# Designs tried in a protein design chat: VH-VL binders against Protein cereblon (ohgt). Part 13

Target 1, 230 residues: Protein cereblon (ohgt), of Drosophila ananassae (Fruit fly) (b3m1f2r157to386)
Amino acid sequence: LSRVPGVDYLEHILFPGEVLPFMIDGSLFDDEMPGLDGLIFGVGFPLMQPPEDNPHKLYGVTCQVYEKGESGRQLVFYKSRALQRIVINCDDIQGPPQYIARNPTSKCFSKVKILPEYFLPEPLKCVDMGSMSRFRDIPSMRDKYRRYQLSSTPWPADACQEYAYEEIVERARKKLEIHKIDTMPRCPIQLSFWLVRNLHLTEKMMRLTFLTDSVNTRLQLIGSTLKEES

## First folded at step 20 (VH-VL)

Design j3 (from a3 with heavy chain W32F, light chain S31H N58S)
Fold by ESMFold2, look of step 20:
Formats: sequence, structure tokens, C-alpha cells
Structure j3 (fold): chain C 230 residues (1-230), chain A 121 residues (1-121), chain B 112 residues (1-112)
Amino acid sequence: as target 1 above (230 residues)
Amino acid sequence: QVQLVQSGAEVKKPGASVKVSCKASGYTFRNFGMNWMRQAPGQGLEWMGWINTYTGEPTYADKFQGRVTFTLDTSISTAYMELSRLRSDDTAVYYCARGSSSGDSIWFDKWGQGTLVTVSS
Amino acid sequence: DVVMTQSPLSLPVTLGQPASISCRSSQSLLHMSGNNYLHWYLQKPGQSPQLLIYLGSSLFWGVPDRFSGSGSGTDFTLKISRVEAEDVGVYYCMQALQTPYTFGQGTKLEIK
């Protein structure tokens, strides 16, 4: 668990890679912390789940300040970028939490637990299927190739379907403008969060994709929305 | 289960004081401020103020300044509202409500059941 | 003080039909963050108020999706796409941009 300065609330979900701009009263700075440049802080989402479901857990992200912007009157403008998903035990919060959008006036700290990101490479891609492998990259044959892989591997069909990473990437490319595709990350972890930011997911799907530690499952959830719309 | 349970109904004479309790359970009490509202019979809702449950610092609506006091007993997760120098127009149902955060109480996502205070001679 | 004005004050509606409630504030509720600090509550007969909509348009947990909120600045609207019997009660808008927080007068929704 890491202790972070500046645990604040956010009324919506923020995914790793997203930018969080905010303003803060400059009087909160002192000689030991004259500004926020490079600071890593926590942001929690108290409205992510029903209050009764997890009344003592607060899901969120770490954010890192990377830019000081233009300021008006004593408020200082900063930009930050979300880095990692976290969970906070609400009993560990020290200070009075405030919504960051209301320009916090008090310092607030907490121990945080960094949530893991698990990714298993697609197992069927590594299996030599002889002459059938030539159909893997032909778009009209991919469904036939996938069904053949499932029928000829000892892995359960449901588990193999969970790891269908390349099909999800292909469907996303069909839905996105070409300039967005050029910024598409190669890392599956970063890709899963990038897809949430760039696709129009329902709030339910955003919550489900945030809460899973399995990147494979997150990608599969995203893929289910692409199938239903296509 | 997030719950706010208030003390029972009270009948008071003009000039007296009343103290209403609000016991919270099912969440970290100090992370969400406590607001107080009242509703006179047949009337709408009126915000009386709130208390920062972490610092204990109250904020009162100007109308009630000088007559109302908000206090806490954090050891039992309980907030109190005391209204003094009661008059007949203080007859109302008094509600506590959990605010959106302890440092800035913006919306009220859980309300107590209400406490009827009747002021009559 | 920010004055909140609701209309209508009484709203009889046929079951299954839409309903619309207006709320106007005496000054803008739009914060520099882009949020509107306007919330909607329902007080069912004999019950405490419950939160329906926060920040102008966000639906609170457990609230049916036939409820929606819209508007910005000074003019806000709560809509119910298909009124059900359980929707009977008094609807209040509330501003929380600045203290003292203030409520509208309430709109009593009744089934015809």
C-alpha cells in the first residue's frame, strides 16, 4: 500500500491515461511543497458503486501533475494524468475529502492499494495449426480459423473466447476514425484503457471495465459492446 | 447498510430548547458531512446548515445563526442539532442528511427518518 | 440567497404519460468546473426525501432510468418519460453552489 498526498473525490470515473485538469488554492503550498509539479496524488470515485455495496471501499486512480497552466486570481491551474487504478480503505483517509471540481481547500491523505493489471497473451495465436494458419489473417476466414482452433485445442472454449484480443482490436479499428487509430497503443494494458476513452461505452460498461483486474476480461467486455452495435 | 436514525418526536413550549440526534451507521462517518433540514407542516424543505464531520466545524444558515448549534460525538457516529428559544413557527419535521463529502457538502444521498418537533403553549 | 422557483406547483398526470417539472434559479448554478450544482429530490407520501438527480443531469443509484434531468445555468428540467404509481410525491430542486443551500417550493405530482 502506498500513502499519497491529496486524496480527493471525483464525481465520475477516470481511467488510466485520461487527463484531469483542476484548480487549487495556491495558499496550500509551503516551502517544502512549493507547487504540485510531478506530484502523484489519489482521486476516488465515491459514486462508482451503490453506497450500500462497498461502503468502506473507494475505487480510484493515481494521477500525476505534468503541467502548470494559466492562473486567475489566487487559483492555480494544473493538468494531471491518471496512471494506475487504486482502491482505498475509507477508514484510512486522513483529512476532510472534497470534490476536486470544487477547488479543494484542505489537505487529505490516505494509504492506497495499487490494483494489478493481468494480461495473458492469446494462447491460440501461439499454436501451430499447420496449413490452417494461412487463414489467420484473412478477414473473411478468421471466424472459421477461430472455430477450428477452439475445436482442436485442449483449452476450454469459454477460456479461449475470453482471450480473443485480436478480434476486439479489429472491430475497434472499424468503429474509430483513422486519426485515433494512429494513436492506438501497442501495450494491451494501455490499449484496454485507451479503448474505453475512445469508444462510446455505457456507464454500466465503464464501471465493469474499471473494476476488473484482468485486461483480457476488460477487452472482452469492450468487445461485447462492439458486437451489439455492429 | 447506510443508515441515519433520528431521535423521537418532541413537544416543547415556546422559549425552550430541543436537541435532535442523528446516529449514522454503515459507512465511515467522518468522510461525509451532516446536513440539517426542516419542513414545517404543509411547507417545503429548508436547509439549516451542516457540520464538517472530520473537523467538527459547523456552517449555519443566517436565518438560524445564534439559535442553532450542531455538534458531533464521533465515538458513536452521532450528530446533534440543538435549536434554542423555540417559537411556534419552529414546529416542523427536522431531518439529518448525509452530504457528498466532509469538506464540502454538495448533495444529500441519505436522509434520516425525520423528527417531529411541536412547539405549542 | 439564491431563490429557486419551481413550476408547476401541482402536476396531475395520467399513468404512463410523461411529466415535466421546471426549476429556475435567481442566478447561474454553473460552476467554473463546468458542473451545475442543482439537484432533484423526491419526497414520497409519508417518507423522507430521496436523491434522484445530482449535478443537473446525473441519475443517482436505484433511480429508474425513466427519470432524466437537463438544463444549465438558471433553467433546469426534470422529466419522467412514463409516470408510474410509485412516482407520486413532491419533487424539489435544490441549489448547492453557495450557502445557504436553497430548495424550490416543491411540485406535487399526482395520478389522475
Scores: ipSAE 0.625, ipTM 0.828, lowest interface PAE 1.8, mean pLDDT 83
Fold by ESMFold2 at other seeds, fold request of step 22:
Structure j3 (fold): chain C 230 residues (1-230), chain A 121 residues (1-121), chain B 112 residues (1-112)
Amino acid sequence: as target 1 above (230 residues)
Amino acid sequence: QVQLVQSGAEVKKPGASVKVSCKASGYTFRNFGMNWMRQAPGQGLEWMGWINTYTGEPTYADKFQGRVTFTLDTSISTAYMELSRLRSDDTAVYYCARGSSSGDSIWFDKWGQGTLVTVSS
Amino acid sequence: DVVMTQSPLSLPVTLGQPASISCRSSQSLLHMSGNNYLHWYLQKPGQSPQLLIYLGSSLFWGVPDRFSGSGSGTDFTLKISRVEAEDVGVYYCMQALQTPYTFGQGTKLEIK
């Protein structure tokens, strides 16, 4: 479990890779000018689940501040980027949580658990290994790529259906403007989050795609919405 | 699951005080503020104020300032509202409601069942 | 204090027909974050209020998709695309931009 120096609430789901701009009272810093640059903090989504389902768990993301924007005398504007999905035991929260959009006035911190991102590559019989070479240079995929290329066993038909990564990518290309496609990441983990951000999914689908630790399942959920929109 | 259970109906004479309890269960009490509303018979809703369940700091609507007191017993996840110097126009159903967070209670996603307080001569 | 004004105060509707409720505030509810701090509640007969819509347009958990909220600043609208018998009750808008939080007068929706 890691501890983050800030935990705030957000009224919607934020996925890894998204930008979160916010304003905060400058009096919360020891020194306003170097205050939050590079800081990693947590953001929780209390409205992700029905209040009745698991009221002691709070899902969210870590965010890292990367830019100070234009600010007034009392309020300082920052930009942050979501990094990793987390879950928080609500009993670990210290301080009064506030919605970040309301310009928090109190510090709030907690222990967090980083959620995993599992990806099983498509079976060798279903992919051209030459086209997969670009994934070997993605650090988060190197071990998976090496395991995938060393295993040459045929997969069951229903397992191949579950891991139809390339088909989902192609359907997404057809639905997106060319300039968005130029920003499309090649890492399947990053791609799964990028697709959620760019395809304007329903709230239900946003929740389902956030809650799964399986990148393969996340991509299949996204793929199902692409078929329905056609 | 998440539940707010209020104390039973009260009948009071003018000039008396009433204390309504609101027991929370199924969530981390200190993470969500507690709001109090009332509704006179046949009338609309009126916000009375709220209490930060982490700090214990109350905020009162100006109309009730000086007559209402919000308190907590964190050990039993219970909030209290006490209204003093009761008048006949204080006859209403009093509701507690869980706020959206403890630091800034923006919307009310769970309400108690209400407590009828009747003030009569 | 921010004054909230609803119209109409009484709204008889035929089953299956749309309904629309207006809420106006005496000052803008649009926060610098881009959020409108305006919420809608329904109080069914004999029940406690329940949250329907938060932040002007976001549907709360368990609320049917025939409900929608729109508007910004000072003017907000709640719409029901097809009224059902279970929608009967009093609808309240509430501002939460600043204390004291204030409710509209309520709109009583009834089936004709």
Scores: ipSAE 0.576, ipTM 0.807, lowest interface PAE 2.0, mean pLDDT 82
Fold by ESMFold2 at other seeds, look of step 20:
Structure j3 (fold): chain C 230 residues (1-230), chain A 121 residues (1-121), chain B 112 residues (1-112)
Amino acid sequence: as target 1 above (230 residues)
Amino acid sequence: QVQLVQSGAEVKKPGASVKVSCKASGYTFRNFGMNWMRQAPGQGLEWMGWINTYTGEPTYADKFQGRVTFTLDTSISTAYMELSRLRSDDTAVYYCARGSSSGDSIWFDKWGQGTLVTVSS
Amino acid sequence: DVVMTQSPLSLPVTLGQPASISCRSSQSLLHMSGNNYLHWYLQKPGQSPQLLIYLGSSLFWGVPDRFSGSGSGTDFTLKISRVEAEDVGVYYCMQALQTPYTFGQGTKLEIK
C-alpha cells in the first residue's frame, strides 16, 4: 500500500491518461512541499457506485502534476495527468476530504492500493501447414514436422473470443477520425484507457470498465458498445 | 446500509431549548459533514448550517447565530443540534442530512427522517 | 444571500405527459471550475427530501433517466419526460455555491 500526500474527491470518473486541471491554495503545497512539479496525489470518486454498495471503499486514480501556472495571489493553477487506478479504505483517510473542483483549503492523506491490470496474451495465429506437409513423408524430418504441428495448433474458438481484440480496434478505427487513430497505442492496457478517452461511452459503461481489473474483459465491454452502434 | 436516525418529536414552551440527535450508521462518519435544515408546517426548506465531522468546526447561518449549537459524539457517530430561546415560529420539522464531504457541503445525499419540534404554551 | 425563485409553484400534470420546472437564482451559480452548484430534491408526501440531480444536470443514483436537468448561471430547468404516479411531491432547487445555502419555494407536482 502507498501513502499519498493528498487525497481529494472528484464528482466524475477519471481514467488513466486523462488531464485533471485544478486550482488550490498555494500554501497547502509551497510551505510543506516546495516545488510541486512531479507531485503524485490521489483523487477518489465517491459517486462511482451507489452509496450502499461499497460505503467503506473509495475508488480513484493517482495523478501527477506536470505543469504549474500563474494564478491569483491566493490560488495556484496546476495541470495533472491520471496515472493508475487505486482503491482507498475510507477508514484510512486522514483529514477532511473535499472536492478538488472546490479549490481545497485543507490537507487530506491516505494509504492507497494500486489496482492491477491483468492481460492474457493474444491467441496464436493459425499457421499454414501446406508448405511443411511435404516433410511429413521424410523420415529424418518427421520429428521436426510433429514439433512444428504442435507449436502451430490454433486456439479453440471460444477462447479466441476473449483475446480477439483486433476486431475492437478495427471497429474503433471506423468510428474515429484519422488524426486520433495515429495516436492509438499498441499496448492493450494503454489501448483500453485510450478507447474510453476517445469514445463516448455511457456512464454505466464507464463505471463497468473502470471497475474491471482484467484488460481483456475491459476491451470486451468497450467492444460491445461498438457492436451496438453497428 | 447508509442511515441517519433522528430522535423523537418534542413539545416545548417558549424560551426553552431543544436538542435533536442524529445517529449515523453504515459509512465512515468523519468523511462526510452533517447539515441541519428545518421545515415549518406547510412551508419550504431552510438551511441552518453544518458541522465538519472531522474537525468539529460548525458553520451557522447568520439567522441562527447565537441560538443554535452543533456538536458531535464521534464515538457513537452522532451529531446534535441544540436550539435555544425557542419561539412559536420555531415550530418545524428539523432534518439532519449527510453532506457531500467533511471539508465542504455541496449536496445532501442522505436525510434523516425528521424531528417535529412544537413550541407552544 | 442568494435568492432562489421557482416557477410554477403548483404544477398539475396529466399522467404520461411531460413536466418542466424552472429555478432562477439572484446571482450566477457557475463556479470557476465550470460546475453549477445547483441541486434538485424531491420530497414525496410524508417523506424527507431525496436528491434527484446534482451540479445542474447530473442524475443521482436510483433516479430514472426520464428526469433531466439543464441550465447554467442563473436559469435552471428540471424536466420529466413522462410523469408517473410516483413523481408526485414537492420539488426544490437548492444553491450550494455559497453559505447560507438556500432553497427555492418548492413546486408541488400533482396528477390531474
Scores: ipSAE 0.650, ipTM 0.841, lowest interface PAE 1.5, mean pLDDT 83
Fold by ESMFold2 at other seeds, fold request of step 22:
Structure j3 (fold): chain C 230 residues (1-230), chain A 121 residues (1-121), chain B 112 residues (1-112)
Amino acid sequence: as target 1 above (230 residues)
Amino acid sequence: QVQLVQSGAEVKKPGASVKVSCKASGYTFRNFGMNWMRQAPGQGLEWMGWINTYTGEPTYADKFQGRVTFTLDTSISTAYMELSRLRSDDTAVYYCARGSSSGDSIWFDKWGQGTLVTVSS
Amino acid sequence: DVVMTQSPLSLPVTLGQPASISCRSSQSLLHMSGNNYLHWYLQKPGQSPQLLIYLGSSLFWGVPDRFSGSGSGTDFTLKISRVEAEDVGVYYCMQALQTPYTFGQGTKLEIK
């Protein structure tokens, strides 16, 4: 488990790769943390799930400051980029959480668990589940392998093609402006988050795609949305 | 299963004090501030203030400053509101409500059932 | 103190018809973050208030899609596209940009 300094709340979901701009009083970084460029902090999403669903778990992302913006007044503008999905046990939070948009006034930190990103490189064409059984004995992959195994049993060829990596990419290209397509990453992990940022998914779909550790499942969920809208 | 359960109705004489409890369950108490509102019979809602459940620092609306005290017992996840020097116009239903965070309690997503305090001679 | 003014104060409506409630603040509720710190609550008869809409337009969990919030700055509107019997009660707007937090007077929605 990793510990991050600075754990704040965010009123919406932020995916890895997204930019999070924020402003703090300039006096805070002189007193709290000089040289904020490169600082890693966490943001949590208390409204991502119903209050009754996992009331002691807080999902979020780590963010890293990469730019200090210009400010002529005491309020300093920063840009950060989300890096990794995390989960926080709410009982581990030290300090009073605040929403980052309200310019945090106190130190708040926690131990976090960095969530994995699993990708099985075979396109989601029909898969012989017997050949995949060799992954079940790898501890880091057991939960993801089990989920993938249940969702990827042999299907009619047409259904397999609709969830294939190449088909999801082609459907996304049909929906997106040309300038966005030029920035489309080739890495499947980065692509899964990029698609969420650029395809204007429903709030429900954004929650589902955030909560899965399987890049294959995330791409399948995104692909099903593209099919339903065409 | 987030729940706020308040103490029962009270009848008080003018000049007395009342202490209303609000027991929280189903979440990490110190991560969400506690707000207090009241509603006089036939009237609207009035915010009385809030308490940071991590630090114990209260903020009172000016109207109640000097008469109201917010306290906590974090060991039993309970917040308290005490209103002193009661008058007949303090007759109201008093509500606790969970705030959006411990450091910025700005919307109230769970409310207690309310506690009727009646002040009569 | 920020004064919140609701209109109308009484709103009789026929089941299945739309309803609209206005809320005006004496000061802008738009924060530099781009958020409007304006929230809507419903108090059903005999119940405590419940959150419907936060930050001007965001629906809270469990709130039906027939509810919507709009507006920015000083003028905000809550709309119900088709009123149902369970929507009866008093609707309050509340500002939380600055303390003391203040509520509107309430709008009593009734089935006529």
Scores: ipSAE 0.549, ipTM 0.795, lowest interface PAE 2.2, mean pLDDT 81

